# Miniprotein binders against Putative cysteine synthase: the designs that were tried, part 2

Target 1, 336 residues: Putative cysteine synthase, of Sinorhizobium fredii (p55708)
Amino acid sequence: MLHTTVTQLIGQTPVMSIDVPGRNATLVLKIEKNNPGGSMKDRMARSMVIAALQDGRLPPGGTIVESSSGNTGTGLALAALEFGLRFIAVVDHHAAPDKIRMMRALGAEIRYVEGDFREDEVAVVERQRLAAQLGAQLPGALFMNQSDNPANPEGYTGLVDELVAQLPDGIDAFVGCVGTGGSMTGISQRLKRNNPAVRTIAVEPAGSIVFGKPGHPYYQSGTGTPAGDEVGKVLDYGCIDEGVQVTDTQAFETARYIARRKGLLVGGSTGGAIYKALEFIGAGKLTGTVVTTVADGGEKYLGTIFDEEWMAKRRLLDPAIAAQLDGWLFGKARAA

## First folded at step 2 (miniprotein)

Design cb1b (from cb1 with W42F Y65W)
Fold by ESMFold2-Fast, scan of step 2:
Structure cb1b (fold): chain B 336 residues (1-336), chain A 83 residues (1-83)
Amino acid sequence: as target 1 above (336 residues)
Amino acid sequence: DTEVRTMQERLDHIKSELDQFRRMAESLGSPDVIQTAMEDLFNIAYDVLQMASQLGDERLINDAWTVSEQIQRFRMDVKDLES
């Protein structure tokens, strides 16, 4: 089969297993970083654009608007190119320069919010407000509004169909990161539709407010809901069996561990999900086939998570994490 | 308490350093020097944020976050000007 557009390469991502034989478990990684935009967000971005075109909210040749300087923005830029659309990314001054450069390279128009805004409250609200305003005022424009868009979780149904085909013996648990809640909702609802007994565990950064814990800043990108923002309306708490927090140190040390031991470069949020999956396996709380996603690649974090000096300056290095991971992976349970 | 006061003093020092680097940028006109200084100040401000979060002081957390955002905004303004 010959593909004619980059977005046709979205999906059909591979899986990789890490056996934990001492705990009667296998951790399965769905390698979503292999999407053309480098992350699982390609799925929801294309889904949102197709839905809007199909129901007439977005005209042919129209303009899509979103508040994103990360993986969602990259996915939307790719989708805009496929469908002949203009994409305006609304960002603030906190946005990483390399992520802005990537979106510009893909033809996105960048719009900065103005003023003395804090990321934990005013900046997020103002980005959303400006994106909504542009969507309402510009001819043929639509604010995608990923946090409240039902096409966001729908974009992940294909990921589950792939997993079911790739894992014919079944899936016992899914452990994934929660940001807007789109991927957790879409994946969890479809997994539970197939098998209601599947355990679903949502992982947020320490300092994120999704599960009602006190808010504070965190270094993990593309995950969580910061203090002062609202949890996305697409998040269905009813399909989530448990919500847990992971610290930046736990997430980043785990990403570094997976790179050094398995040769797989994963992003920080993926490190957090793997840490929590292995912690639950190590505690005997999860057995059998436990799935998580490699949401994006570690190649985006070579100057941060994978840079010893960057980690040391921020006091994020902790050798105890590697020791914990070794204990969970190689520690033995006694036979009955 | 004593720990909260110490972190607030640290944050006040960072604010003074930021103001000094802003004046330095006006006189030196060196984006690379300012970028390096801003990255270092952001790291220190974020360390204060992490400690404030552990102490549970909401006002200190908000103050440290505001300073971190001001540092990043100044960094982006300098970056946008040179590109």
Scores: ipSAE 0.000, ipTM 0.183, lowest interface PAE 18.7, mean pLDDT 83

Design cb1c (from cb1 with Q72Y)
Fold by ESMFold2-Fast, scan of step 2:
Structure cb1c (fold): chain B 336 residues (1-336), chain A 83 residues (1-83)
Amino acid sequence: as target 1 above (336 residues)
Amino acid sequence: DTEVRTMQERLDHIKSELDQFRRMAESLGSPDVIQTAMEDLWNIAYDVLQMASQLGDERLINDAYTVSEQIYRFRMDVKDLES
């Protein structure tokens, strides 16, 4: 089809397989970085905007406001352009500069949080508070509130329909990262509706509080819930069979491994999901068709994850990770 | 136990360095130099936090987390000065 708008390019992303024949498994990567905004967040951004326009919460020509995670902001900027809306992205000072530049290039207005923080406060809470305030105070404005917005998980149902069509022999497991919980919820609920036996595994950073572990800082971006924040209301724990943690070193070394061995640049959270999928396959806990998403591209992390000096300074390099991955991919299954 | 004491001493030193850099940022010093030093302190605090978690010492985990958040907040303050 000849598309006439950028948002029409959202979805219909390809899949790539990595066979693990020694373990009776195939890891399937859904290449969500191929969305026009560069991430799977395009799906939820479009979904949230359309839902708000359809139910009247957002007037024609109105203003959308969101606390930006970069990828979400890019998706919202694209949707705003499509529907003739103004977009205000609320950010903090550690937001990646190139993600800010991308949003500005797409016409987004950038608002930085200001003010003093208590020792027990986090910038994400203040970002959300400011975004909610702007949504309430500005004429014709709506705070999208992705963590609590039911259109967020709904936006990912099309991804599952694509997977089902692309993998007609069935899907045995889905391993994905959990941040707001939107993608894990939307994907898991839809997969289990098709086949209740599908195993769903949610991956959070070590230091994230989604599954009740002690909170501490982590370098992985766009995933997890940091200490002091609230887990999003869109996360349905009932559709998650297992929650697991992945360290920054495991996630980032895996992203670097995939780049050098497969030629695919993936983001850090994707590295974490791949690491856990391969660990479970290596342990015999997952067999058959195991799906994960390449949520965004490694092109956004060339100065961090893919920079050896940046990694070394933070003591994130560990050559044992590549050896583990080689063992899972090319070694023999454990005797017992 | 000895390891817990060693980590606590490292945290106390980081707290002292953070206080020094806070005073410098308000009166003297280059934002660029301070920002780089704060990244180094955050990395060390993060290492202590990881080790504290492995040791299972609740007080040390809480102290290390608090220091890491103070460093993060101060880095945001320094960025605001750069504009």
Scores: ipSAE 0.000, ipTM 0.196, lowest interface PAE 17.7, mean pLDDT 82

Design cw1a (from cw1 with L37E)
Fold by ESMFold2-Fast, scan of step 2:
Structure cw1a (fold): chain B 336 residues (1-336), chain A 81 residues (1-81)
Amino acid sequence: as target 1 above (336 residues)
Amino acid sequence: GSPEIENLREKVDQLKERIESLAKELGDPELLKKADELEYAIQWLEELAKELGNPTLIEQAEESLKYLEDIVRLLEKRIKS
C-alpha cells in the first residue's frame, strides 16, 4: 500500500519470539521501535493530537506543548508536521541527547528547564510546570498533558488488535513498562476485553513511585514516575494484576545481553521489561505466550547503556545478570 | 536553616556512614552490590535536604530514608547471623 504521510506508517509492527522451552513459555517482542519516530509513542502522540483537533481544544494551525524525555516529543513532532501545528518540547538534562537531536531535526522547538540538575535526576516537576505555563499563556496553544490525557491509552488499542491477529493461539500475559501509565492501561484494558484471563504485569524503575515505594533517582529514561511528581490519571490500577520494580543494572545489562546474543538493539526500559518477564517465566509464575514491547531502539543509548565506560563509571555493570538470563533461557525449570 | 531540613541532612549523612562502614567491613560482593544500589537514593536524599519548606518533598524524603534505614538494618542483621 502506497502511503503519502509519515504518520500513515505508524503501526503494523512485527513480532519476534524468544523460546524458553525449559519453562513451557515463549517471550514475544512487539517491535515498536519500527514506528517511523522510532518508538511506540508515535501511536499515542497521533491519538492525542487527533482527539484535540476533533474536539476543538486545539485550533487549526495551533501550538502543542509537552513535557518530554524524547520519545513522546518525537511522536508529537511528527504529528505536528502532519497537521500543520507548531510543537514546543519542554525538556531537562536527563533526556538522552540523541532524542533531543531527533526532535530538533523534525522541527520541534526545544525549551530547557532552568537549574542545575544531575544526570540521574529527573526534573519532571519543573518540566510540567513550564509546559503548563506555556500552554496557558501562548495564543492557540495546548499543553497535551499526556499523563492525564484519555487519548493517550486510546492510542494503543491498534497495537493490541495487531497482536491478536499476529498471535492466533492466544496471549497469556503482557509485561510492560509504566511511565504515564497510558500504554499499560490501553494495552491491558483491550487485552482483558478480548480475554479476561490475560495476566498484566507493570514494570517501573527502582526509585519510581507508581506502586507506592519510596522514590530515588534512576537512569532509565522515559519510564516511571519520580519523587515529587504525581502518578498520571490515565493509569488504571484495576487493569494491572501486578506491579514490580526493576533496577537500572538489571534493565541495562539485559538490554546489552539482547544486543550481544540476539542482535536486537533495545532501549533501557525494554531491557527492564524483558528481565522481569524472564524472571517470572524462570520462577514458573508466567507460562505460555508472554508478550512485551520493544518500546524504542538502543540506537538512542549508544553513548550510555551500550558504552562500557559510561556503565562502569556509574557502577551499573554486573556479569551476574547475564548468568541469570542464561539460566532462565537455557536452564531446566526450577524444582517444583 | 530550617530544623526539618537540617535534621534530614544529618540523617542522610549518618546513613551514608553506615553504608560505607558495611562496604568496608564485609568484602562481600553481594553486600557491596546492595550498597551500590542505595547510592542513587543517598544522592537524591542529599538534594531533597536542600529544599526549604516543601512538605511533599520532605515527607517523601523521610519515607525514603525510613525505607533505606530498614534495608541497611536488615543487611546488618544478616551479616551478624
Scores: ipSAE 0.000, ipTM 0.189, lowest interface PAE 17.9, mean pLDDT 82

Design cw1c (from cw1 with Y40E Q60Y)
Fold by ESMFold2-Fast, scan of step 2:
Structure cw1c (fold): chain B 336 residues (1-336), chain A 81 residues (1-81)
Amino acid sequence: as target 1 above (336 residues)
Amino acid sequence: GSPEIENLREKVDQLKERIESLAKELGDPELLKKADLLEEAIQWLEELAKELGNPTLIEYAEESLKYLEDIVRLLEKRIKS
């Protein structure tokens, strides 16, 4: 099929397997970094824009607004271009310059939060407030509000349909990161409609508040809900069989391990999901076909996760993690 | 105790007082829940501060404190609106 727009390139992403024969399991990676915007967020961004246009909340030629300097903002910028919309990304001065440049290159208007912020201060609440204000005040504008938007989880149904076709022998478990809860909800609900026995595991950073643990800072980006923010209303706790935490060290060392051993550059949140999937496989808690997503690429983290000085300064390096991963992946197979 | 650890503990105590004041002035149940989450985070930070004997852990605790101070400041601005 010859595609005529960039949004038509969203989806149909490949899968890669890592066998764990000693544990009667295969870890399957859905390579969502291959979407045109570089992440799985392209799916939900397109879904939210289409839904708003179809139900009349957003007029033709209108303006979409969102608080995002990351993957969601990139996805929305792509969708805005394809549907003839303006996109205003509300950001703070902590936003990574390259992510801002990518959104600007795609035609997004960048609106900085004004206020008494130091370089090291978090501005999540103020960004949300400004985005909501702009959506309410500007003519033909809509605040997408991804954390509360039902089109967010709906955007991931195609990912599941692809997985079912790619894995005809079935899927036994899905392990994924939780931020807004949109992808976990959309994927889990759709998988369970196909097979109610599928086990769903949601992974949040240590310091995230999604599953009621005490909040503290973490370095994992694009995942979790930090202290002072609200868990997304799109998260359906009822479709999640277990919620677990992963530390920055576990997540980042796992991302580095996958790069060094498999040649795949994954983001930090993906490292966390892989760590927890392999931990559960190693413990015998998950067997068969265990799926996770490579939500975005490690190319975005070359100056952080994949920089030894950055990791060492923050005391995030731990060679014991590579040893744990080797034990889970090869323990029985190597011993035999 | 080191002067750095003493200074950190004083800042943690000051932030606790700000969170307690915020909680007392909140009339919104959702905002009260956010104050509770911040209190849990401060309890964790206090426990971390008790175990400090390493310069890197002190730096991490200071970074964590700055992050929590920003969140409290934003919530304080909301109560004024």
Scores: ipSAE 0.000, ipTM 0.203, lowest interface PAE 19.6, mean pLDDT 83

Design cw2a (from cw2 with Y44W W67F)
Fold by ESMFold2-Fast, scan of step 2:
Structure cw2a (fold): chain B 336 residues (1-336), chain A 81 residues (1-81)
Amino acid sequence: as target 1 above (336 residues)
Amino acid sequence: GSPEIENLREKVDQLKERIESLAKELGDPELLKRADQLEESIKWLEDLAKLLGNPTLIELAEYALKFLEEMVRELEKRIKS
C-alpha cells in the first residue's frame, strides 16, 4: 500500500521467532523498533494526542507539552506534525544529545530546566513541574502527563490485534518491560480479554521500585521507576501475573548476544525482557508461544551497550551471560 | 458493526468528499493528488480494521477523522489566502 503520512507507518510491525525446541517453546519478537519514530512509543503518543483532540482538551493548532528526552518525545513530535500541533519537550542538561537532535529535527521546541542539579531524582522533579506549569499557563497548551494518562495504555491495543493476526495458533505468554506501565497494561489487558490464560510477566531493572524492592541506580534507560519518583497511575497491577527484576549486566550482555548471534540490534530494556523470557523458558516455567517486544533499536546505544570500553569501565561485561543464553537456547530440557 | 463505528465511517466519508471538493476548487494538481492519497489511506485503514475487529476500527477511524479534519482546515486556509 502507498502511504501518505508518516504516522500511517505506525504499527503493522513484523514478528521474528527464535525457536527453543529443547524446551517446547518459541520466543516471538514483535519488532516495534520499526515504527517511524524508532520505538513502540509512537503508538501511545498518537493515542494520547487523538484522545485530547477528541475530547476537546487540546484545541486545533494547540501545543502539547511533555517531560521527555526519549522515545515518548520522538513519538509526540511525530504526532504533533500529523495533527498540526506544536510540541514542547521539557528536558534537563543531562539529556542525551542525539535524542534532543532527533526531536529538534522533527520540529519540537526544547525547553531546558534551569539550575544546578546534582541528582537525577531532582532533575526529574523539576522537569515534571515545568511541564505541568507550561501546560497550565500557555494558551491552548496541554501537559500530556504520560504516566497518568489512560490513553497511554489504550495506544497499545492495536499491537495486540496485530499479534493475534500474526500468531493464529495462539499466545501463551507475554514478557514486557515496565516503566510508566502503559504498554504492559495495554498489552496485558487486551491479551487477557482474548484469552484469560495468557501469562503476563513484567520486567523492571534491578534498582527500580515498581514492585516494591529497594531502589538504587541502574543504567537501563526508558524503563523502570527510579527511587524518589512515583509509579505511574496507568499501571494496572491486576493484569500482571508476575513482576521480576533484571540486572544491567544481564540486559546489556543479552542485547550484545542477540546482535552478534542474530544480527538484530535491540535496546537495553529489550535485552532484559529477552533474558527473563529465556530464563523462564530454560527453567520450564514458560512453554509454547512466548512474546516480547523489541521496544527500540540498538542503534541508539552504539556508544554505550555496544561499546566494549564503556561496558568494561562500568563492570557490566560478564561472559557467563552468553553461556547461560546458549544453555537455555540449545541445551537439553532440564529435569522437573 | 456498532452504531458508533458506523457514525465514524460516515464522518470519514463526508470529510473525504469535502477534501476532494476543496482540492478541485483550488485547481492545484498537488492538492488533488493529496486528496487521492488520503482516500487510498483511509480505504487501507478500513480494510485493516475489518481484519482486526471493531476496537481497532474505532482507533483507526478516530485517527483518520482527525487527520482529515486537519486537511480540511489546511485547504480552507489556502482558499482564504
Scores: ipSAE 0.000, ipTM 0.119, lowest interface PAE 22.0, mean pLDDT 82

Design cw2b (from cw2 with Q37Y)
Fold by ESMFold2-Fast, scan of step 2:
Structure cw2b (fold): chain B 336 residues (1-336), chain A 81 residues (1-81)
Amino acid sequence: as target 1 above (336 residues)
Amino acid sequence: GSPEIENLREKVDQLKERIESLAKELGDPELLKRADYLEESIKYLEDLAKLLGNPTLIELAEYALKWLEEMVRELEKRIKS
């Protein structure tokens, strides 16, 4: 069908398989980077804006405010353009520079939180406070509050309907990243509604507190909950069968591996989800059709994850990761 | 088009005519600013009409229409009082 607006291009994303010979499993990638804003967040951003306009929280021509590391902000900027709204993105210096540039290109107003933070520190608490303040003080403004917004997980139900149509033989497991918990909740609830036996595995950065582990800084953007912040109310722990942690090194080396071996540029959190999916497949803990999402593209990380100097300066390079991935995929420690 | 979409477009046209009429009757700078805001809101609704093949967007447009009708009623009341 011929589309007349950019938001009509949201969804209907392709799937790609990664062959895992000898493991009685197929890893399927839902290529969410193909959404017009470059990430799966387009789905939840549009969902949140439509819900707010429908229930009267946001007036026509109003202003939306959100705390964003980039992907959610890009999705909200697109939705704001579509629905004639102003968008204010509250950011910190942890956010990838190209994500901020993309939001600015789409007409978003950028507001930085005050304070000096380390590059690997996430100032989520400060961002949320400023966003809430702006939403309360500006005329016709609404803080979208993605972490507590029920329209966030609802926005991902279409992704599952697409997967079911694309994979008619069924889905045995879903492995995905957890930040707000919106995508894990929306996807997992919908999958389990169709088949309660589907295994759902949520992946957080090492240093994130979603599953009760000790907090510390991490470089992964747009995922996890840092120490001192609260886990979002949209996360339904009851639909998650297992929560696991992935290190920055594991996630970023896996993203680099997928680029070099498969020609697919994936984001850092996607690298983490792929690492854990392959680890579980390699250990025989996941079999059949195992799905994960390519949540965003590696094009946003060319100056970080895909830059050897950036990686080396932060002690994130580890050739053992490529050897582990080769072992899980091919039954050997390294490619011949 | 569908009967539902045609009915919505008729209501948008009626509101646009009302806003233009109100703008002509207003000589107060503050009321003229509010008429400008209503015109912007009608343009927003017209833009949404371009996507009216989706039931969710039709529901959203109907919600926006009701809000705009209330604003027009308030301006009319102020002019007559």
Scores: ipSAE 0.000, ipTM 0.208, lowest interface PAE 19.0, mean pLDDT 83

Design cw2c (from cw2 with L51E L60Y)
Fold by ESMFold2-Fast, scan of step 2:
Structure cw2c (fold): chain B 336 residues (1-336), chain A 81 residues (1-81)
Amino acid sequence: as target 1 above (336 residues)
Amino acid sequence: GSPEIENLREKVDQLKERIESLAKELGDPELLKRADQLEESIKYLEDLAKELGNPTLIEYAEYALKWLEEMVRELEKRIKS
């Protein structure tokens, strides 16, 4: 157990259960925020860098480039430090400020896209263009291109092996957030190889285009595919049993609820996954062992999701959400 | 209705027609798919913009307008190269 590098600390994350006895279900949280970079993205970042070094696409001492909302960039910064690489993170103002600060603290070069973009804007086309340009033009540089990189979903297979060992009585469903589709694909494919009866539910923000719904802006970071972008090639729709949307209010109120009632600080996308898992359990659609991930920690959202004024200014507060959650967990109220 | 909301709706309609025209000119099947997805998104945003008295919906409409303008600019760059 004595590790010599930070990337060796990736994985072996704990699980926590929340019983829903009135619904014959247990919600299991895989605490991926406990990775050294603070998110599950450490797994795919390490996977992508190792694959690129092993196949010669990235030279020793080279430069990695990625378009990131923060979590992937943090994981890549850690991998870059370990392998003696330079890392350039291409960002916009949609990314949570503390995620940018974390990448900078780890030695990443931060490149903002040109133009006047708001915090709810995902400048995806400009970010992708700049990242690809830098990867092509700089000596020894590689654009990681996480949305199309097969090492992205491969990085999550170890998470499933851990879950199987931690939950020997089996897994009935997995509910997870979809952005690039890497984690949903990697987790779902491996779960279904072990047991094809496992239900897989992918959660995207309302306003995300992954499942063909109309696109519009959303505040949830590190999840979804915004209008004007393309769904990543790594997403395997064939391993997803159902795709659902969660609103910013549902996701953020749920994150706030979990913090206040359970003492666990979760990110916004995690709040969304928990909301949908509990909604499906409350409706009798999911029973048994239902797994989701705590993809990242709420510490990155103290100035946003967990700030009453920030939430109120954007009209994201809704006390009805806490009542819905109480109803699903304890039978006091049902979804209206 | 609100002059602010009506002005945003007009601009969104104009950008939608321009995106469709540019996508056809480029003859790229993936861009035509992307234009179809954007058309659905624009329609949803137009419906939201009709809800008056909600500052968040006004902010969303403003954001969508800026994003659509960026999309048109990128498509025009492709035609020029």
Scores: ipSAE 0.000, ipTM 0.152, lowest interface PAE 21.6, mean pLDDT 82

Design fh1a (from fh1 with W25F Y64W)
Fold by ESMFold2-Fast, scan of step 2:
Structure fh1a (fold): chain B 336 residues (1-336), chain A 92 residues (1-92)
Amino acid sequence: as target 1 above (336 residues)
Amino acid sequence: SKVTIRIEVKGDSPEQLREIAERLFEIIYELLKSMGKVEVKVEIDGDTVEITIRVEGLPEEVAWRIADELQKYAQELAEKYGLKVTVEVTIK
């Protein structure tokens, strides 16, 4: 019980259930926001660093480099502190100031791309290029390259082992968000090794290109692959039974609903996964124990998703979503 | 394709222009952070705010949707504060 380092606090996250008795189902939320970095990315970041140290790609006291201003960057900053490493986060000028301040508070060095003076430079390409260049040029440095790193999905195997222990009666389905594909791949492969009948459903934002649909803008962060970008090589499409899209309105109204009805602050991508899980349960497509992850907390979204003016100005509010959720959860639509 | 979107807002109050610039930047950041392939420049000069957005590799319909969303929001702000707004899109 007594821990001596912050990374020892990674994992052993709790589960919370939401019964759907009218549909013979229980939605189980794996509360990954309880990791010390505030998200499930802590698992993957620690996994990538340990793997690189163990196989010699990263020397003791070396430098890790990654293109991230979000949850992955926070996880890598924590892992770097634990293992006596430098961490350089490569960011562009669109990065949220508070996320940059968080990484700096954890000792990360920040490098900005200089693409704003070149007509043909693209921020994603330049960030990846600069990260790769720093990894190649700095002594003892390694570009982590999370989208292509096999230690990324391997970092989530412990999450599955926890779920199996926490849910001894079995798991019938997993519904999760897909971005790099690391968590969907790691979780799905491990669940299917334990029980090949487990249904795995990957949720991407409407406008994301992971499953070949046309690209367009979306507000959901830390999930999906935007138009013009490349889907992560760690994604194993073979372990995914179904890929579905969720709109920003569906995702964000669901996150707001869960806060107001259950007292749990979840991120926008989590709202999307919950919406799709409940939609499938409501349609009779999923029964039994249906699991999803609370990948990060809603505390990061208090000025956006949980601010009515912010939502209204972007035309993201839709009271019909709460009515749909009431219908699925209570087996009958609530009186007006 | 390469796309440049230019938004110009005119007003009489530096305080109002600063507020509009901050809100437009917020909208732009939220819309474009999901694309990860964008440059945004905001400049305030006297009674004018100019926002220039450059994007490469963007499909035509995506560029149009971004311009449409920004124009609608800029129009809402202009109506609220009684200001003039101009939006230009250039595809190369």
Scores: ipSAE 0.000, ipTM 0.165, lowest interface PAE 21.6, mean pLDDT 81

Design fh1b (from fh1 with R18L Q71Y)
Fold by ESMFold2-Fast, scan of step 2:
Structure fh1b (fold): chain B 336 residues (1-336), chain A 92 residues (1-92)
Amino acid sequence: as target 1 above (336 residues)
Amino acid sequence: SKVTIRIEVKGDSPEQLLEIAERLWEIIYELLKSMGKVEVKVEIDGDTVEITIRVEGLPEEVAYRIADELYKYAQELAEKYGLKVTVEVTIK
């Protein structure tokens, strides 16, 4: 069908398989980087804006406000442009300059939060406070508040319907990144409604506090909950079978491996989800059709994850990761 | 050769102060992104926006030139909104 707006291009993303011979498993990648804003966040951004317009929380010609490190902000900027809204993105020092420039090119207004932060720190708490203040003070404004917004997980139900149609032989497991918890919640709940036996594994960065581990800084962007912040209300722990942590080294080396071996540029959080999916497959903990998402593209990380000097300076390179991945992908199954 | 540049803007409108802080932040980033290790801190407290920039390896003359350029931009924005602006440079 001939589409007339950019947000009509959201969804209907392809799948790609990576067979794991000898492990009785296939890893399936849902290529969410193919959304018009470059990430799966387009789905929840459109969902949140439409819901707010339909129930009257956001007036015609109003202003939406959100805290974003890039992907959510890009999705919201696209939706705002289509529906004639103003969008204010609240950002911090952690946001990459090109992500800011993309949001600005799409008409977003950018606001920076106060504070000094390390390169591997995210100022989520400060961004949330400023976004809430702006939403309360500006006429006709609404703080979208993605971490607590029920339209966030609802935005991902279409992704599951696509997966079910694309994988008619069934889905045995889903492995995905957790930040606000919206995608894990929306995907897991809908998969389990269709088949309660589906295993759901949530992956957070080492240093994230979603599953009660001690907090410390990490380089992975758009995933996890840093120390001092609150886990979002949209996360339904009841639909998650297991929560696990992945290190920056494991995530980034895996993203580099997939680029070099499969020709697919994936973001850092995607590398983490793939690493954990293959680790569980290698251990015999997951079998059959194991699905994860390519949440965004590696094109956003060419000056970081895919730059050897950037990686080396931060002590993130480890050739043992490639050897582990080779062992899981091409090694023999465990003896009976 | 550590340089600290501090910019303070005062006004009565939180909305206009946020707009000023964002635009000064953009200008600072464009001027300094190619010049070395740069750390920028923005603080908003009531009627005041304070921007502190720390740069390592910047020559003193370049530091004063950047402070002057930022002052001019801040002054233009402040004049538009009827706000007050001050700039301070510290070299250590």
Scores: ipSAE 0.000, ipTM 0.106, lowest interface PAE 24.1, mean pLDDT 81

